# Ledger of designs, part 11: VH-VL binders against q3z8e7

Target 1, 156 residues: q3z8e7
Amino acid sequence: MVEKIPMTASGYKKLEDELSTLKVKRIDVIEEMRLAAMDKDMRENAPYHAAKEQRGQIEGRIKEIEHELKYADVSEYTDTNTSKVNMGSTVKLRDPKNGECCTYTLVSPKEIEPLKGKISASSPIGKAVFNRNKGEQIEIEVPSGTLQYIIEDISF

## First folded at step 3 (VH-VL)

Design A3 (framework fv_nepuvibart)
Fold by ESMFold2-Fast, scan of step 3:
Structure A3 (fold): chain C 156 residues (1-156), chain A 120 residues (1-120), chain B 107 residues (1-107)
Amino acid sequence: as target 1 above (156 residues)
Amino acid sequence: QVQLVESGGGLVKPGGSLRLSCAASGFTFSNYWMSWIRQAPGKGLEWVSYIKSSGSRIYYADSVKGRFTISRDNAKSSLYLQMNSLRAEDTAVYYCARGYDFLEYYFDYWGQGTLVTVSS
Amino acid sequence: DIQMTQSPSSLSASVGDRVTITCQASQDINNYLNWYQQKPGKAPKLLIYDASNLETGVPSRFSGSGSGTDFTFTISGLQPEDIATYYCQQYDNLPWTFGGGTKVEIK
């Protein structure tokens, strides 16, 4: 019942790299805990408690990344000659009633910046444009009703 | 596949001796701290002793200090408890237990236990 | 030594009931407390570590909470297979000490 999480190949690799780094840090922190425990009472051992807290933070982040990687739906980029909207695409939308244009880039969850036009494929705009061709008219459902746009350009 | 199997329990007279063994398998024994925990018939759990992964640090409950000796053989993946000057109060099921993730903080795996009965 | 006081010593409840067991430490142990389940004739099994973390493979009806000196263990929706004695254990300082145990029986 869990939906796939769209992301770029680059985003997937960044998560894999972060996971590898955290697994190395986990080994180090476990060793720090062991060494700190050698000659002190647990309750009086500030270095031990600090390392234990750090381990908790590392384990939490590892679990989060493993979840994202497990449910990732990775898309590969193609050239612009016959390309459809895909992850990493920059889409220029035109409102057919007033002629105004807006640009959005589909990015992985970690790269989302709505104010800079970087949105997820699971956003209302992202859902409406994903896998569509240049020149198609799309409808975007928002709480206030439906918005209509034409895909004017697709780029990378 | 983590497994701990105790042996060496039995009947012994007060003042006698017994040696308990715990055979470990399914994990890298030399990386883990190990404990002995006992339970008298119809009573609760009592921690007895622990030994760090290298064998360099050993700790005992006051009730057994000077009478019991914990040791390990990492090459054989085995834990031991030498029990001397046994008393009726030492009658219990003795469990060996593994510490969590190379540390002794939680007992994440326990053996089935071995019964020690001290009686005349 | 840090003394762990468990209450109640025993309880009897019906299938589907919410069961609560408490554990009090004689001094502040932060969250360095574990909970174990021991079924008749069997070795203890770790259920909860660091006061509130559920061990892998343990049903979600078991939960723990608390910090400092007061801790609670809860079974939400008691099942027949939960007939057991439950123990808390502190690892803040040596010697490690267990609570006296709480025997849970089903009516």
Scores: ipSAE 0.000, ipTM 0.473, lowest interface PAE 13.8, mean pLDDT 82

Design A4 (framework fv_nepuvibart)
Fold by ESMFold2-Fast, scan of step 3:
Structure A4 (fold): chain C 156 residues (1-156), chain A 119 residues (1-119), chain B 107 residues (1-107)
Amino acid sequence: as target 1 above (156 residues)
Amino acid sequence: QVQLVESGGGLVKPGGSLRLSCAASGFTFSTYHMSWIRQAPGKGLEWVSYISSRGSYIYYADSVKGRFTISRDNAKSSLYLQMNSLRAEDTAVYYCARVDWGDLSFDYWGQGTLVTVSS
Amino acid sequence: DIQMTQSPSSLSASVGDRVTITCQASQDISNYLNWYQQKPGKAPKLLIYDASNLETGVPSRFSGSGSGTDFTFTISGLQPEDIATYYCQQYDSLPFTFGGGTKVEIK
């Protein structure tokens, strides 16, 4: 079975935009290789080798993005319309002991910003809330032990 | 669906000329580099010529340099190969092929058009 | 020019066999090598790009490996529809060059 790569619609779009930009840059680098190859022996040409190395880097990134897009699991694209936590969901968690509230948004790997509450579905919090309903009590496995929260709200 | 259709092949005498055409459809032709590749009867593949997406950059195999001219018309989604001073050793099936940006592979090929140079 | 030497020129194998063919570059081409399949009377078809990546829609029984100067193409579990000539091609530098081809036939 091929593993799916969870990501938000925003994350998917960022990868599409990056891919488009890289394909344009690749065209320029290939043309730079031609300009550098004006000499008879391309292999003795330092500018040619520099452009070829840059092309290799761009090509590697293009293939990585194409793989990610091909195996992407974009929950919003499926129009689930569920009240369950999914990719792109913003979840408000309440600690039942003292009423502490925290908000987290499940995002693709490239969008992760822990200080702004943007976390991966594979993170401890992400795993605990994924596919859960509003009002459910969840347990979060963290290095310091197990934390308990109630899903107070889910927004998309 | 990507399609490349070659035409213009035929029988010609040594020293003669032929113009090959390749009609592209199913993709944005103007964004892809293109090549001609040939195959002599019972022989392997030989790259002939390359043209960049905008037509600014062109390369030829040494065996055809000075005799063949590659060109394209992006408005018509067409690729051309003008072949002059033809020799018996130019006898081959000529393929139009699209060049992938990532791996410089020939990811789609036309059906080929036969060029026979004989007296 | 970079010379691509392909071996063997031809081979015969039985359905279900593992078939391997090799391609040697006259100088280091990193992983800048593609593999093509050509059936009699047909245009070539891309199977493997960048030495080891399977083209979309190509059966998983085909694989490629290698880097530098030595490359291998493998068919795991040969099928009747795999009778064809297989070519390697380098794109490390111009001019683009192909191997001489390996004709795969069924016993």
Scores: ipSAE 0.000, ipTM 0.485, lowest interface PAE 13.1, mean pLDDT 83

Design A5 (framework fv_nepuvibart)
Fold by ESMFold2-Fast, scan of step 3:
Structure A5 (fold): chain C 156 residues (1-156), chain A 119 residues (1-119), chain B 107 residues (1-107)
Amino acid sequence: as target 1 above (156 residues)
Amino acid sequence: QVQLVESGGGLVKPGGSLRLSCAASGFTFSKYYMSWIRQAPGKGLEWVSWISSSGRTIYYADSVKGRFTISRDNAKSSLYLQMNSLRAEDTAVYYCARDSYELGYMDVWGQGTLVTVSS
Amino acid sequence: DIQMTQSPSSLSASVGDRVTITCQASQDINNYLNWYQQKPGKAPKLLIYDASNLETGVPSRFSGSGSGTDFTFTISGLQPEDIATYYCQQYEDLPYTFGGGTKVEIK
């Protein structure tokens, strides 16, 4: 049926907080539009057009967040189970060809930071490791070929 | 449950005054922009006035500027329209309407109150 | 002020017909246009907002399209309860302005 969007509880909460902030900002921007509209002079109506553009941006973002929240599949972190890769997990991967190890943490969309190893579950690596166990071999398909790794460790 | 109820309409002579009230229930009145819209018998809709949720920002149609005053009391969930120096052309059904959070959408309307200006 | 011109001013159609009415703005209003239905003796009711979005609880036979200056409202299968006057309204700028209305009657 419909595909769910994996995310952490903290990621979900951040989206809820952003949505609340945007709804408040929307009211303020709309009032700013009305203040500016009292001046019918085109030369003095630049603030009106700026506020209107900002309203459009806010409405677009609100719709995006509402979509994300509607299809969210929230994985709550608990201290009781680390046997499988889940949202919030830190995964250590080993390349069997050269022995190099790389560490990645699966995070919600708002927390992605590739340079610090924070990746989404929808990334090629994230998809390959999600719900896998320690010690399993995984294959990551990229346009240039197939990459192979072993899940060496899973932590939270 | 969400409801707007107008009152205060009636027969008045040219040059007279009337105060319309609009009682809101079933929603958080203080969060919404509110408008007054009127409709002369057998004619179309004409926007009259608008007030922001805080009451700080107001606007009037040119036809009523200087004669009508819009106000609100958020503690009482009520909207008002003070109409002075009434003219025959002001004869109409006056509607109170809620302007949704998206502003510009009149998603809830009252039943209307008839104002007749005649001698 | 932004002028809204609506056509036709009135029309007669049979149950099951496809009814189309149009609205033109005197200047670009993006998609900031709503459509209202006013049944005889009643207050107006919002049907469509932002040119094409159907208000909650409104039957799917009603639809809207357009942007800029030209807009269309359609009833895909006219029902007896659709006898009403329909109005477009812009909210690009104050004052809000309405079209002249289109009276829809059943033959």
Scores: ipSAE 0.000, ipTM 0.470, lowest interface PAE 13.2, mean pLDDT 82

Design A6 (framework fv_nepuvibart)
Fold by ESMFold2-Fast, scan of step 3:
Structure A6 (fold): chain C 156 residues (1-156), chain A 120 residues (1-120), chain B 107 residues (1-107)
Amino acid sequence: as target 1 above (156 residues)
Amino acid sequence: QVQLVESGGGLVKPGGSLRLSCAASGFTFSSYRMSWIRQAPGKGLEWVSYISSSGSYKYYADSVKGRFTISRDNAKSSLYLQMNSLRAEDTAVYYCARGLDYDSEYFDYWGQGTLVTVSS
Amino acid sequence: DIQMTQSPSSLSASVGDRVTITCQASQDINNYLNWYQQKPGKAPKLLIYDASNLETGVPSRFSGSGSGTDFTFTISGLQPEDIATYYCQQYDNYPLTFGGGTKVEIK
């Protein structure tokens, strides 16, 4: 009896990938422990103790991930309502007046391409959306007044 | 060039003693674990004893424990095997071998061997 | 002690043949197994370490495979200079133990 853990499909896959990586690393660490235990020279026992500690950390993380995967309630949506706009985020904005949608990706200064929707966090749109949540209404200052948009979706 | 040269073998009566030596050259002897491995005439290989790089850890086959003592002198790049209370079944060629490494435990270099014959 | 059983004890083959030798451990040793070649009157020489890794300078016709308790050593295209006795050796635990050896001769 455990509550379901909400997560996105991409979050679930990331946990699966991390789990597979840790299982491979666990095999390597077990082998290191075995070899270190054979040479009982006191100077070389330090690698054994280091590997043993690392094994404990890996086993703990594996148990945590397996628990999360077992009780996962996978969302069919690309993102959750708690995600915030950050560098690398792709934001879908909707104008509440006419229903028009615009998509923008926040990128570093060297990667800016406004015609392709790649904007900086220091642009008027970037400033307005940065660190905002899905569903929030934002205002963008322009010479003719203020433009209003709703953050319809956030992905990364 | 790595070289291991054994010496000290010979004919000895049951209950007698012999001391084998292995002179190492061509590598940093003090960094390697060493073993003695023997082979009775016409028979297979049998591991006899191990010594760590520092000399702090030593292991023996049950058949020789309490009778044989492995030691090393890193300043002289030499490995030794003191053999006491020798028995006819100890008759063998004794090899000095390098190569129990931390990441892999294999014998990558062996000496030519020295023959020990225990007979009346 | 971990018992290492080699099969066959001896074999005769022709030049160019594929020769297969097996080694069985009495318990799981993962891949902690080496193979050695001993030519008549000479000291043994390492050929394969950690079950499948070819030692530097050893001809590619020699190979090893297996894990756990069952291991195989193969000579692809036997050559006259391969006449020797071959030994497996485990290093999973002390005492270190060798197989009984397989004597390879030419027909």
Scores: ipSAE 0.000, ipTM 0.459, lowest interface PAE 15.7, mean pLDDT 81

Design A7 (framework fv_mogamulizumab)
Fold by ESMFold2-Fast, scan of step 3:
Structure A7 (fold): chain C 156 residues (1-156), chain A 120 residues (1-120), chain B 112 residues (1-112)
Amino acid sequence: as target 1 above (156 residues)
Amino acid sequence: EVQLVESGGDLVQPGRSLRLSCAASGFTFSSYRMSWVRQAPGKGLEWVATISKSGSTIYYPDSVKGRFTISRDNAKNSLYLQMNSLRVEDTALYYCARVGWELPYYFDYWGQGTLVTVSS
Amino acid sequence: DVLMTQSPLSLPVTPGEPASISCRSSQSLLYSNGDTYLEWYLQKPGQSPQLLIYEVSNRFSGVPDRFSGSGSGTDFTLKISRVEAEDVGVYYCMQSLELPYTFGQGTKVEIK
């Protein structure tokens, strides 16, 4: 099965714009590294090491965005739909067997914090709830088996 | 529309100090690297200093290292060059120049220059 | 330091005729990204320098088509296809590949 990353059209364009900006910044940082390396002893060259660290961060973000754009599924979204689970939605899930509730917020991969309930749309839970309506029952496949939840509330 | 106006040039004795200023207008000053380039009488162009957008990264040629300090005040759209321990060979017209936004780093706009004469 | 050498140092030209200026660098100006860091500047009499050409052959905004740059590695040429009165001045090549930035000694173009 091909894994898709759901996103809005505006989200896709924002990633394209960010990627373009980062590619320009990457050129600048590579030049700063080159100039710093030529000017000073590499061993004590603080500007060089700072630029090198920045380049690492930029390269990592570029790869992340390229992955998201490659597997993006823009057709699943309507930007103003507040009745369905969307990026940025906070979803309250209830386990019908024991009545326990869990709350999750769908965020971009960079903002994932599972312990704070922030998950990606490409996670098992994210995939199961994405574009679903309040009141729907979902099934989530995890290593320990299949989990069942009911979407009790959707907020933004 | 882009304007760079230098000031502070004067006649000064060897060993003394002088501070040059450059007032920028017509563009977002904080978005550009800035540079000082000088031209001695009867000679060509010589790069003096370059400063990053925030002011944190600075470069000098060996001829002025330890004697000159480039700085900027983005709130005032101003560039400065503090010149200490001046030598006769520092006599020149000093230009404020904007470094192009895109690489390679070239000097796309220049001020009119301010004359520094170091003589006894 | 990268040494930049221009030739000729003085170039008298008849209006309407072509002019050619050479610039040689002591090392290749080609960077690993495929770009060559060579610029040309013009200083007209009594005026500040102005950018003419960047990255060997790209004309800066407002620069007439009669100006063209070419070359690679260590040898570069600036050509003016038909010199006009407003083209008189001193032309400088510059390398921006490594610190310190260095300029050629200048070529004075004057009407004969």
Scores: ipSAE 0.000, ipTM 0.494, lowest interface PAE 12.0, mean pLDDT 83

Design A8 (framework fv_mogamulizumab)
Fold by ESMFold2-Fast, scan of step 3:
Structure A8 (fold): chain C 156 residues (1-156), chain A 120 residues (1-120), chain B 112 residues (1-112)
Amino acid sequence: as target 1 above (156 residues)
Amino acid sequence: EVQLVESGGDLVQPGRSLRLSCAASGFTFSSYGMSWVRQAPGKGLEWVAYISSKGSRTYYPDSVKGRFTISRDNAKNSLYLQMNSLRVEDTALYYCARVDWELPYYFDYWGQGTLVTVSS
Amino acid sequence: DVLMTQSPLSLPVTPGEPASISCRSSQSLLYSNGYTYLEWYLQKPGQSPQLLIYEVSNRFSGVPDRFSGSGSGTDFTLKISRVEAEDVGVYYCMQALDLPYTFGQGTKVEIK
């Protein structure tokens, strides 16, 4: 089957709310397109083309959200399980060759911020560490090759 | 499922008036533009009227401009065509059609039609 | 008005054989956004018209893949790869670029 997308209950709710908002915006844009098309020559109708472009963006985002909701695997963050990497876990990775460390937190789709170390469980790093134990060795594929790390610590 | 059901067609004398209705179901009626398209017996298709989703815009071809009025009642999911000063050449099967939500100009679903005969 | 001209107007076909219908517009149906506003409709005997193809080549929901549309500018073609008994009826092309909406005269496809 298709792989499930781990997310928190709050992340799921945010996607549902965004979907509802986009569906309302879609109705407004459709009406704007109709009005613009009826008022102007189609060949030089800038308002019509602007509305059509916005419609495409809205439909693309709706499709993304519907896909995420369809394959969502909703879970709650908990501090009672620090044995394995899970949603909400902060993972400290150590490069065994040079001793350098980096830290990442697995968050729901709406909370992703890679520059601050907040990544999804479906990212390359997230996939490599998810459900792994402290002390396990993992491999992460990057354009320059394969990087190897050891899970040094797991916290919430 | 999308359904459009026309009614109101009748035999009328030239110069008289007639009102057609179209009952819509299976979709959010207030989000779609609607049109009337007619077909004279044994002839091709002819677009007759358009109305935007909120009723703020209406368009007609010259053949019916000033005689026909398209209107809608979104609370009742209903479309109407008021036909005044009817002519023998208005004799046709009249279809209610939904205008595409993705493009403002194609007819994605059609009703079964209602027959209008203008004869003395 | 944009004039739409179909050829042929009558097309008797042996079951299982291919069929091809031409549609020509009096002006280009290509708009500055890159879209060509050309559609095909089918009216089966005793039934309402139904949308077959929009934007030249896109099949509407539920339309069998034996139907295909092609063309550009002012010259368009509807093809049926293997005509089935259920495909008999009158085929209309329509332009959606400018008001008023205009249809071709119709092409009657019937079994020989």
Scores: ipSAE 0.000, ipTM 0.481, lowest interface PAE 12.2, mean pLDDT 83

Design A9 (framework fv_mogamulizumab)
Fold by ESMFold2-Fast, scan of step 3:
Structure A9 (fold): chain C 156 residues (1-156), chain A 120 residues (1-120), chain B 112 residues (1-112)
Amino acid sequence: as target 1 above (156 residues)
Amino acid sequence: EVQLVESGGDLVQPGRSLRLSCAASGFTFSRYWMSWVRQAPGKGLEWVATISSSGRYTYYPDSVKGRFTISRDNAKNSLYLQMNSLRVEDTALYYCARELYGDLYYFDYWGQGTLVTVSS
Amino acid sequence: DVLMTQSPLSLPVTPGEPASISCRSSQSLLHSNGYNYLEWYLQKPGQSPQLLIYLGSNRASGVPDRFSGSGSGTDFTLKISRVEAEDVGVYYCMQGLETPWTFGQGTKVEIK
């Protein structure tokens, strides 16, 4: 079983745009490396090493985006009136037992900040809420057992 | 489909000038460094000139420095080599070649070449 | 200038047999970044040169895996595990570490 990466059509488009921008930047940085390399003593050339470091960062990001696009599971429901949880959605969950609410935003892997409520679609909570509608009751399996929440609100 | 088509080779007398052209198609020409590489009849390969994607930077070996000028017109997808003060030893098949940086290839595509003969 | 020296200059090979070409540089081609700036090109009879190997050991797109590059610093080798008729031509090494870019003299591989 291969795990797909859920995302909106808008999110997919943004990744395509970022990839295109990075590929252009990569050419520029490699050109900078080549210009610096044409000077003798390239091994101690600070501009060359700086450009090479930048290229490494660009290549890493390109590979990350290409992986995300390759395994993308694009949501077909991209309407501005969408009631379903998508990437970028902020979900308000209510515990039916004690009435307490908590909010989570589904973000890409690199933007995950659990303490700020930013979680991945691959997390236990993210998997349980993804593509669900307002008012649905969800179950989240954790080591201590099963937790139940209702989706009280979805904002975009 | 990447294509590089050279033209302009001719039979010329020593001391004369000649301009070579290379027409590029099938890729975004303005994003690639381009080079000229020559091969004298029955001999090996010799790098002649390189120009950056913008045209801002040019490089030559001492054998042609001051005599040859590489240039490009990105709007026309064309590469040029202006050859002045030609010598008998400049006789060669001149190749237009593309340099690909993403994978660190120097000459990933070559044209068919255009023959320059310098003879008295 | 960096001098590139190939050996042998002529290499007759029986089809299906392995072939090995050596390339030596007058200066190290190993950069502090860990890469050897050495390429191998093949020019088949009547055709333009084509890239085979870059950065010492990486095969270019579409190049059969019977071709391999190895070496570091000043000594490099191109190996063909089993030579086929279509592999006939002149092989050139080239250094891309510093200007001017320089090629080896070429090694002519032919079927005997």
Scores: ipSAE 0.000, ipTM 0.469, lowest interface PAE 14.6, mean pLDDT 81

Design B1 (framework fv_libivirumab)
Fold by ESMFold2-Fast, scan of step 3:
Structure B1 (fold): chain C 156 residues (1-156), chain A 123 residues (1-123), chain B 112 residues (1-112)
Amino acid sequence: as target 1 above (156 residues)
Amino acid sequence: QVQLVESGGGVVRPGRSLRLSCAASGFTFSDYGINWVRQAPGKGLEWVAIIWYDGSNKYYRDSVKGRFTISRDDSKNTLYLQMNSLRTEDTAVYYCARDELDYEYGPDAFDIWGLGTTVTVSS
Amino acid sequence: DIVMTQSPLSLSVTPGEPASISCRSSQSLLHSNGYNYLDWYLQKPGHSPQLLIYLGSNRASGVPDRFSGSGSGTEYTLKISRVEAEDVGVYYCMQALETPFTFGQGTKLEIK
């Protein structure tokens, strides 16, 4: 129980939001159980048993999230392995053969400046990296042949 | 502090009526279902009726259906048992007992009992 | 209706010795939620019944640890590890699985 759980600031916030939503749902389900119990014998009441099962699932998820939040190791401004390349992302690519790195930012069509590393999602490089995770190996088809890179970092 | 007190018992002839009361104190009456349980002289316990906390869910033993009516007045913290068409076999000490209703498990135990009130039906 | 049968109907015990009371139901009291809807009550002479054990094996508030309940399905047992004078009375099992709730016929415990 001493182990830290690495996560981004955005990941932490998503868990906080999910926890808040589940706590509201828990109140509603408890009320559903009460209302169902009023109408029929509780042990044979299908709506009551359905609500009880839902409550069990909600309580289980709340415990999971509270554990993750309690042991979270949050890094501000740094996304971990859950970040994916999207519009506005800046990706650092490494050539595994020579170790050379290059950086590209995915931008809208009117902001494209290839010589400054600003490329479209429809370019060969943009298409290869879009929606990929840190650490993935990608292949890029260009007129001069096929290039291989590893996504070393994703930021924005 | 938590207490149930029955009253209204007496001696009546067959075919007559009695109304029993059970006064609750020391707990939030409206949160609990309450039972009536009776015991004939020298005999065992016999469940009679239950009313759930909402007042609309009621169950009775077959031998009293149509003759007995359980009800509650939460503003007075009081439970009632209206007994009509009384028979000699209804002679017993009548107890009210709080149902330890857990929404998760349903009715599970009678945790608080009154002292009882005696009903004698004799010609 | 579910029929509850207790045995023995009476027993006499020397203080400090154990006592055991059995309760059988005409159908299983084990619900799909995993609980056995069987309770035990004690009625001391001249007094109202009092709860001892609920849901098969759970001791009610204020009940000494000498009392224990066990069993499942149709066979249940109430045990008193060391009988004391204040344990004298009639013991009843009750099923709370469905209405009408039904009691066993009672077991009278007396001290020798």
Scores: ipSAE 0.000, ipTM 0.476, lowest interface PAE 14.7, mean pLDDT 81

Design B10 (framework fv_denrakibart)
Fold by ESMFold2-Fast, scan of step 3:
Structure B10 (fold): chain C 156 residues (1-156), chain A 123 residues (1-123), chain B 113 residues (1-113)
Amino acid sequence: as target 1 above (156 residues)
Amino acid sequence: EVQLVQSGAEVKKPGESLKISCKGSGYSFTTYWIGWVRQMPGKGLEWMGIIYPGDSDTRYSPSFQGQVTISADKSISTAYLQWSSLKASDTAMYYCARLEYYDSSGYDSFDYWGQGTLVTVSS
Amino acid sequence: DIVMTQSPDSLAVSLGERATINCKSSQSVLYSSDNKNYLAWYQQKPGQPPKLLIYWASTRESGVPDRFSGSGSGTDFTLTISSLQAEDVAVYYCQQYYDTPWTFGQGTKVEIK
């Protein structure tokens, strides 16, 4: 029905812990804003404006985390090598036309760094390799066309 | 769901006392200001004052200081507006509204309003 | 106190036509430190409480249709309804929250012609 966001159990718990911490911090910041407003001229009140900005940042992050948790699809994490691509796997892809290789690691949403090869399972490449076997040929749809690769190796 | 539910309409005589209520639900009542706004028949809106229910810190518009008392009971998430002695000129619709005095979304405005309490004072 | 004056007092506009409401403050509500105008617009339909439409002069409240827009700075502000719909029949109020006491304009009644 709805599209899920793949993540590890550890990633999910980390988001829950972050959310809990932010909710406590939000209460403190709201109180700080109130106290600052009562004691100072609002137009010259640097502490009030600083707290207001901080509250904005906290609310934005809470919204982001709640969205991720709501649509989370928690995948099993194993500390051993498997024959299939899983969360935490590092996959080596080979272009059959030119023999060129590239390497990607599937990570939780908070660990994504595409320029360093850390991608989500929900990315175009991540979706194409997830739960695939070594030696399998995959096809990836991208805006510029279709890419073909062979899964040359799977490691953790 | 954020809701502010006000007490029902009142018909009173000059000199009588009155206390009307505004009950908040669906949010942390003690962390938001509650404001009171008067609207006289056929007239515009007048801000009367605000209260922070967490510690009952109250601020009044100069025009209403000494004319009314704003209070709150945080144990039942309810704010109050009261008169010791009503005048015919107090005939109006009274609204309570939640004030994000310092809103992280970028406004210091009344974001949720009660349905209003009509107070009629006549002899 | 800051006095808010709206014009006109009442306005009759045909369905689908543009409605323009003006609001003037007796002193600037532009705060130099954050460069924001402390001005809001509210809509009050017959028999209903006011509803927040616009804050900080031009920011639409969540859920408010894009035909509503606010503009202006300092002392002169405008609320525009680009294509008036039947459900827009209401009294519109501007409010300053720059300095206490917070004050409202006298209201502009918008009616269908």
Scores: ipSAE 0.000, ipTM 0.468, lowest interface PAE 13.1, mean pLDDT 82

